# Ledger of designs, part 11: VHH binders against Trans-3-hydroxy-L-proline dehydratase (lhpH)

Target 1, 355 residues: Trans-3-hydroxy-L-proline dehydratase (lhpH), of Colwellia psychrerythraea (q485s0)
Amino acid sequence: MTKNIAQAAVKFEQWQPKIEQESYLTINSLECHTGGEPLRIITSGFPVLKGNTILAKANDCKQNYDQLRRALMFEPRGHADMYGAIITDAERDDSHFGAVFIHNEGYSSMCGHAVIALTKTAVESGVVARTGDVTQVVIDVPCGQIYAMAYSHNNVVKHVSFQCVPSFVYAKDQQVEVDGIGMVQFDIAYGGAFYAYVQASSLGLSLVPEQQEKLIAYGRKIKQAIIPQFEINHPTTAELSFLYGVIFIDDSPNQDVHSRNVCIFADGELDRSPTGSGVSGRIALHHAKQQIVLNETITIESILASSFSVRAIETVCFAGFDAVIPEVTGDAYVCGKGQWFINAEDPLKYGFLLR

## First folded at step 20 (VHH)

Design u3 (from t7 with T54S)
Fold by ESMFold2, last read:
Structure u3 (fold): chain B 355 residues (1-355), chain A 124 residues (1-124)
Amino acid sequence: as target 1 above (355 residues)
Amino acid sequence: QVQLVESGGGLVQAGGSLRLSCAASRYDFSNYAMAWFRRAPGKEREFVAAISRSGGKTYYADSVKGRFTISRDHAKNTVSLQMNSLRPEDTAVYYCAIKYGWGYDSTPDQYDYWGQGTRVTVSA
């Protein structure tokens, strides 16, 4: 008999589902974050999704496997702010692989923090072979084909850049009366989603983690006040004609960066990252206000002081709007590998949220 | 693209044996149950046999129980059907199919992917 705790720990580590218990499904993942925003990369064990396009594969997941999305995103395997990517075959011959984006409220067509994590891990895992200090990674996602660049030093990816959609100012110098807050000034811009941009200091808000509840409450109230009073029409895609969130902006205590962004999106979720589509809309605003020139890079922090860099690399006319093409740069970290078990006999197998 | 390719069909006399195999594409099918169905001339597809995702449990239609044996090889992504004591009533096109999740199903429309079939003819 031994009482050595190291041998006990080894025995715990050796646990596996017994083969006579046909009730377990096993799903494997690579656990990452980009600037604090999580990405669970689902690498094996998920159903092989049907469809010739990534959008069709996402719809197959929604129609036939949504309970698995919940099982992997909700407690106890995930949490209320969890985000994931299902790796698929590419839909296009000139893409490396495909990805379906999942989260607690459903599915996304594009996700900048996920592109950064996927690009870095694809190069460092050998999914995409290195082509020197700079390696291109091409990912099919529901909204289309994403071109990203992984920048390496000594075979370690140090940052990732990708080009975003044409980004533009929709409305400037708007105001709305918000119950419990007062008059709120805002701009509306599009960088992959429509956001209302609000100066935090004008409302007595500080962009610090200690104020996360107040930031969420204000973001929800402001969004709900704007929606009935302001018509948002996307010029080419009707399904994008809605206000996605509110982004609070302010100066940063860090003198080495331009500013800080805190995005409240969906039904009160706070983005731990600076929000890729959010900084894309910001660079469009700054360019339209003549505050920056093309190829001038600014660095924008999240509430956690993690950062993205962004620049406008080109001007374009997009369906009548004066738009820019943003390039967003960031980094990601692998923080774990997961092996997740879903037991048919578990009454909580599909997860829960106690938000 | 998921592909299932059956082989091993042919002509055999009553009382004889055949072994069918189904090779699946190079995806991770560890969470899939695998099954054989068959379609006799003028009939709809009917369940023949299934094997759980772990390989630990097998299921058979009453008409084949005791004569057919289903097995799978996880490393090769294959499912096989050993068919003994064949009868003319076993004449059919045999299809392999796979289904994600727990358990099995005897209903064809619950299966996610299907092979093209392999013909088995049993003569008197």
Scores: ipSAE 0.626, ipTM 0.871, lowest interface PAE 1.7, mean pLDDT 92
Fold by OpenDDE, last read:
Structure u3 (fold): chain B 355 residues (1-355), chain A 124 residues (1-124)
Amino acid sequence: as target 1 above (355 residues)
Amino acid sequence: QVQLVESGGGLVQAGGSLRLSCAASRYDFSNYAMAWFRRAPGKEREFVAAISRSGGKTYYADSVKGRFTISRDHAKNTVSLQMNSLRPEDTAVYYCAIKYGWGYDSTPDQYDYWGQGTRVTVSA
């Protein structure tokens, strides 16, 4: 019989767990990235999470299904820098849907790259009906309700803007001694998550791919040093009262770009994007320092030279803090689809992380 | 929110038959086992039958083996319980339940979502 590679290929593609094999769970995903930062949108096969709020759902996942987070985020199905979204029912009646964010360490309160990708794909997939060239998408996320706008041309979303939660400076001109690094100067700001902002130059760091390991190491150390020394309390939501990451800031090699930053978050994840929540906190910080004015747009690029545009569109008082409403703009791409199998008999079924 | 709605209950004479159905809300339950439990008056909720995620495996309580048949429709997200040769001791409120993960469980505590129940009364 003539070997037909095309037929073989189809057979490989058609492989499915046998009905007799009750040991398989099947989970599907839409694979995206925003500025290079991955987003695995979990579309089916994941447990319906319990709770009336996104935070409650996240907690349900944490308490009852965290092994699935690991299975999907860690090797071999993912990698150390994977980021995911579990789509859920909306928390609020005026939201389209909700999302629980997951990563290598656990659960995230907010991620702009994810909002951008979710918004784009929601409109392009028909989850949210198009209203012309501009379509509003409202998403419930752990930190609150996010309003996003998808801008389309010829039925293709070209970019997304979202308004972030009230963002504010939490602490200014702080210092921490970090073993092996020295005294580190930092500011703390909130843009959906709390970040420590550090000038890279002050530590001899360059925000280039060649220094990614050093950036991760420094970011992790700085984060761990700040946590015990500096208490972070969100004014309204206790669950958000923690340092999410460290953002290193530097000048961009491009004179037309305001700055470059690299966010180290979770357990040493390096954001390939400028970090939506990060730039939200940054714009609050810059505004507070009178370095920018309302509605002034600045461009921030990532380690990969991918960029977000950010501006403060409004000043508000948020629970005693002078805050701004950031608008972040970027674009995302769908880069694949995934069908993932978790076999009960696989000793590595819940994934692993080596680094 | 997940909703499971049972139907098909009613009054039947001993030796008669009933078919219960449970319809799940519009969620993906492909990785859920589905089960029937029942609660008789004055008794605790007890396991009746379960069907695996794929539908390839069925499980029955000893008291109903040979008389009851559980089946599911993946496309419709439904589970059914054909009850034959009914006995007065089968009188109970029957509940549909679903459980995420591998296999089934005979204990109710392991199930994630429940229906409101449908009453089955078997007269002597």
Scores: ipSAE 0.735, ipTM 0.906, lowest interface PAE 0.7, mean pLDDT 94
Fold by ESMFold2, last read:
Structure u3 (fold): chain B 355 residues (1-355), chain A 124 residues (1-124)
Amino acid sequence: as target 1 above (355 residues)
Amino acid sequence: QVQLVESGGGLVQAGGSLRLSCAASRYDFSNYAMAWFRRAPGKEREFVAAISRSGGKTYYADSVKGRFTISRDHAKNTVSLQMNSLRPEDTAVYYCAIKYGWGYDSTPDQYDYWGQGTRVTVSA
C-alpha cells in the first residue's frame, strides 16, 4: 500500500484505459471562457464530419453523432450551460479552419464568444502563424466566413476583434401582455440572431447574479408571449426567422462603461458574456435612434461585469433594412485541457441534465 | 477530407503471399475500428477482417481465418492485411474501411469511409 499521498497522486494521474478495455472512446479538448461563457474546443477524438460546407458538417453531426454532443455538453463532462466547438477543415480555400458550434439544445450558426476564444487559441497554439502584433484569423462557421483579428503583446493575445453580419432594427416600441408580469415594452433587432430588448428596471429587475433565476423565468415568459404575436422573417435566410432570446438592458454600476445587458436565450440559458450578436443588435438600435455615430465605441458589461466593446463601422442597406456593420472586441482565457472518456458500458455515457 | 489508399495488390500464384496496406489521411482515427472487405468479380462486398480501435482485438471471416492477419499502426495511420496461402477464390478487389466507435461490424453499410480498392488476382 502507498503511504505517501504525493506518490499515490502520481498513480492516479497516470491512469489510462487499458487495451483490454475496448469500451472507452477518448476525446480531447481545450477549455476556455470568454467573459465567463464557456467554450470547450474539441481538438481530437471526435468523428471526422462529412460535408463540403460547415453547415453540412453540422448536419452530419446532428444526424449521426448527436449523442456525442450530449456526452460532451451534458453532465457529468459538462453542464446545463456548456458550449463547445468542433474544429474542422475549412470550407473555403482562403479560410484557416472551420468550426461547428454545439450546446445543450443543439447547434448554432454563429457565436461571438466562441469566435473570440477560437481566434486567440488558434494564434497562441500556432494553428495560425503569427504575422506580427496583429494576426488575421479566418474561420468558416455555419453562417459564413468570419474575419477576426488577434492583437498580441509578447506572443500573448490581449484582445480579439471581429466584424459581424449586417445588423438592423426589426421592430421598435412594441409591447406584449405577459401573464404574471404585465405589459412589457420591447424592441426587436438582429445582430446575428433576433432578440427582444427589454429595459430591466421597467420590470423591477436588476442585472445582478443574485437575480439570475428571476431573469431566466422572465426571459422565458416574455419570449413565449412574443412568439405567437410577432412574425419574425429574416430577409434572406428562412432558417434564421425566429426569436432566439430576450436581452435585458440596464445602466451599469460602473460609470466607465455604457451599460449592462443580460441575454436569456435558447431554452432558458443565461449568457455569462455580454453576447456578441446581442451587442451587435444593440449598436444597430443605438445607431437607428441617433444615440451613437459611426466608429463610436461603447463598452457593454455582462451580469458578471465582463465586457465587450462594439462600434458600428459603416452603414449598409440590407434587403430593405437600414443596417450597420458592427465590430465586436473582447478577450478569452484558457482555463484547462481536457481528456474525456466515454465508456460503452456506462448507462449514463451520453450524459444527463439536472437543473 | 478523409482519404484511404490501398496498396500491395497484384498477381500471385496459388499458395503465395501478399501484404496489403491502407494509408489513411492524417486525422485522429484512434476511435475508429479498421477493416478489410473484398468484392469478387460479379459478387457483393464481403467481410474479410477487422481490428478494433485500440488494436487489441482482431476478427476474421471463416474463409480467411488462419491464413490472413490484420494489424494496424496508430502512429502511421495504417492498417495492413498479411495474406498467406492464397487461393484462386481469394481473387477480388480489396477495400479498406473505417468505422467510428466501439467494436467492429461485418456489415459494409456500417462503415463511414472507404478506400477505392486494390486488385488481387490469384492464379491456379
Scores: ipSAE 0.629, ipTM 0.876, lowest interface PAE 1.6, mean pLDDT 92

Design u3 (from t7 with T54S)
Fold by ESMFold2, fold request of step 21:
Structure u3 (fold): chain B 355 residues (1-355), chain A 124 residues (1-124)
Amino acid sequence: as target 1 above (355 residues)
Amino acid sequence: QVQLVESGGGLVQAGGSLRLSCAASRYDFSNYAMAWFRRAPGKEREFVAAISRSGGKTYYADSVKGRFTISRDHAKNTVSLQMNSLRPEDTAVYYCAIKYGWGYDSTPDQYDYWGQGTRVTVSA
């Protein structure tokens, strides 16, 4: 005879892999988002990656543990738009720690939304000891050393700022004919990746979640039309010589912010955040157009109305370009802690995507 | 940087006992299998014993089965090898090694990190 089970819910929580079971690997995480873009911070259970540099550690993961990246990024543990960071030892003596960035398509050299989440959680977890209301966090990432500042109030980090790479205008006042759309005007700028910046209103687009399919379709078409007609050459790094995406810009319905920024990148992906490298390229554009001065801060929204603030801190010459150093400011939220099991006997242990 | 440091080696008479220990760096090795290999003079590294990531299964080379016992302490990040009934042919440099994932492997190439070794000499 079936009977009611007292305290049934908490008893489910008692499940653990048995000592006698050899089939489970256990990986722990801190679950965050920055402006809606997720970050799964891997805190324990991942292989200790080999290499003297963060790039070498990323390559070790790619060559020897890529199935674990899939297990943590794909369904059922993740999803098609999941993003992660593997915490590593620092590469440099004057850095606090290192991070390898992972996602469904592979590995990234830099990620602004991840830097913001890592900085906040490093201070709030005590990985980096507080030094007052402002605490510096120094992170080694594949592209180099990142200096970030955590701004606290009552021991809670309220926002994070970090300095981006030299950002510059690559080409202004360009145009291209796009089948099904017409003549599209754009600028190309670099803020960590090359983007084509397009005024959304000129194409009858609204930067709202309800138009995400149209925004993606237009972004892909515009990108494909630009690529064969415009040569993009990164001045020092050949591997970065490509148009990463299209950023639609427009006024915001929120009168308290400067504008809205919607990035369609890679193969038609839509960034939930305002895109750190995107706002970095924008501040370079605005500075070059004399629309802002150094240290003038503007706030840019994402499609979800989350925001980053950005300013140009200084002017530098970068490989013949008149560049600026942007500072991007945002916030992140911890939304969970995860404990993930990968069972050797599970035929789907390394994940799948059905999007 | 991962470091594995073996200790407990030395000179011992045939029939005697010796306990080796391997202290691992302060990383999380809960998903690592741990093993001992040895290299006798003029020979290649050979498998001695392994213990699974959970500690629930142990594996031994035929030449040491019944005489050697491998164990691990997850809290201390250590693996140990109790060697009883030692023979002159057990003379070797003993290395600890660790491998991420399920199971074990008797092949040295499958192991991710290695210790520097500790010498065991068994005299007649």
Scores: ipSAE 0.600, ipTM 0.864, lowest interface PAE 1.8, mean pLDDT 91
Fold by ESMFold2, last read:
Structure u3 (fold): chain B 355 residues (1-355), chain A 124 residues (1-124)
Amino acid sequence: as target 1 above (355 residues)
Amino acid sequence: QVQLVESGGGLVQAGGSLRLSCAASRYDFSNYAMAWFRRAPGKEREFVAAISRSGGKTYYADSVKGRFTISRDHAKNTVSLQMNSLRPEDTAVYYCAIKYGWGYDSTPDQYDYWGQGTRVTVSA
């Protein structure tokens, strides 16, 4: 019998699946967050995905391994609003690596909080060799190629910037009647995904954690009301032709920042970060409304008071739209390393969500 | 892109030995079972041997049991097949294959990736 607490803890720490027990699959991860939004970076143990593009690899995962996505995103290994990235080979010769984005509802084409975390960890792990105080990281994602910059001080990455895709206003000054809410005014803009932007105060909403249930409920209802009444067409890529979420905008209690964003996306997920593609679409809106000039940086907070900075660095014409190229800046933290077991004999091996 | 490359095939007299090796691409295959299949002239691809993802369990077709030994080296991403007491009916092209997940399978269509094959000829 072992009675020493310190010795008992060491024995627990050393637990491993027995070699004679073939029921375990083992998947390893690096656990991060960007402004509170989680990113589980899958580092080993996931199937090697087929396809010559990142989008094809995401489709292979969806068709052949979606149960593994659920195992890693749902309870007990994940949680509600969980987010992850599967590291892949690069699609393009001039990219460092590729990433497939997974979450509770499925797959995403782009994810700014993930780009920030991936860029920081790629430099700090040596996946991308440092080139001084500023290191470029080039990532292939389902929607294209992302150029990110890791900014270091004393060999510690302090923040990450990335240039987003051409971002533009799709529809401005729209309105929709929403059952149980009333007439809702909104703009639609694209910054890597299409969002409807809604002033929170016009609906009696406050962008605070205490109102998360109401924000989710309103976001779901507004999205459901917009979808049948407004055609969303991406000008070059049909697979991106959908309304991804609703972003509520309001002033911040912090007078030193511009404002606050709360994004309700997918099937009622609340982004803990200010939403990278969301602030990208937002800077396009502000530029189109003549509220900012090129290279004017604004800082936008999340519901948790974490922040991204964003600026429009140039204007471009994109498939007939007057677009801008946004630069988004944020920071991420590694908060854990994970080793996850999926046991073939476990009736709950592929996870569950109760919310 | 996953690549599996077999080596070690050749001509050997009946009763002799050969060691086949299969080098896999530099991906993480720790959750993959690995197997050898063979195709004799004019016949379908048939199961020879498999080794579990952990390396803790091995499986053999009845026709090779006791004569062949499968092993794997996780650090080198290789699977090997030691073939002893070879018979003319062992003449075939030998393929390595890998399958994600628990267990193994004796049917070829359950395997995710395949090698190009290495020829083994056993003379009478």
Scores: ipSAE 0.598, ipTM 0.865, lowest interface PAE 1.8, mean pLDDT 92
Fold by ESMFold2, fold request of step 21:
Structure u3 (fold): chain B 355 residues (1-355), chain A 124 residues (1-124)
Amino acid sequence: as target 1 above (355 residues)
Amino acid sequence: QVQLVESGGGLVQAGGSLRLSCAASRYDFSNYAMAWFRRAPGKEREFVAAISRSGGKTYYADSVKGRFTISRDHAKNTVSLQMNSLRPEDTAVYYCAIKYGWGYDSTPDQYDYWGQGTRVTVSA
């Protein structure tokens, strides 16, 4: 019999679990990146999460379905730096939908790279109907309500801006002794998540891809040193009271941008983007230090030289803090669609990390 | 919010038939098993029938086996219970329930979402 390789390839592509194989769960996704940072948007097959708020839905996932988070974030379906969003019903009647953010360590309160990707794909897919060259998308996330704008030219989304939650300085001019590194100076700010901001040059670090291992190692050590010494208290929501990551800052080799950010978050993930909630905390710091005025835009690069722009558009008082409302601008790309199978008989069904 | 709405209950003579339906709306339930439970007056909720997530396997309580048939329609997100050769002891409020994951369960506590119930009365 003569083999037909073209038909063989089609047969491989058409493989699906048989109805007799009750051991498979099927989960589908839309694969994106924002400035290089991945977002796996879970589109079908995930459990419907319980709770009247996005925080409650995230807690339901953590308590009852954390093995599914592992299955989708860890190897072999994901990797140590994978990031995902579970699309949910909105918490608020004036929001379009909700999102629970997942990663290798668990759950996050806010993710700007995810907001950018979700906003673009919501408009391009018709989840949110276009209203002209600018379409508003309103997303409920664990830290609050996010207002995003998709800017189109000839029906193509060209960039996304989002208005972040009230962002504020938590603590300035702090220091901690870190074993193997020495004395580390930092500021703490909130831009949807709490970050410690560290000047890279003070530690002999360069914000380049060649130093990614050292940046990850330093970020982990600094975070571990700060946590037991420094109490993080969110002023209105106890579940948000944790240090999410460490952001190294430095000048950029590109004279046309303000600076560079490299965020080490979760369990040693390196953000390929400039970190949307991170630049939000930065603009709050710069405003509090009188280094910028309202509506003054700065551009901040990632380790990959991808960029976000950010400005403070308004001042507010938030639970006793002098806060600003940041606006972050960036773009995202769809890079794939996924169909993932989880087999009850697979001894590795819930994933693993080898790092 | 998940909503399960049962229909098809009513009064029927012993030996008669009735078809219950449950509409589950607005979500992808392809990874959910679906089941019927019932509660007679003064009794605990008891398992009646279940159908696997794929629809490939069905399960029945001994008291209804051979008389009841569970089925599901993935496109409509519905589960149905065809009830034949009804007896007065089948009189109960019938509840639709769904659970995520592999397999099924005869234990009510293992189910994630429930309907409000539909009353079935079988007269002698």
Scores: ipSAE 0.604, ipTM 0.870, lowest interface PAE 1.7, mean pLDDT 92

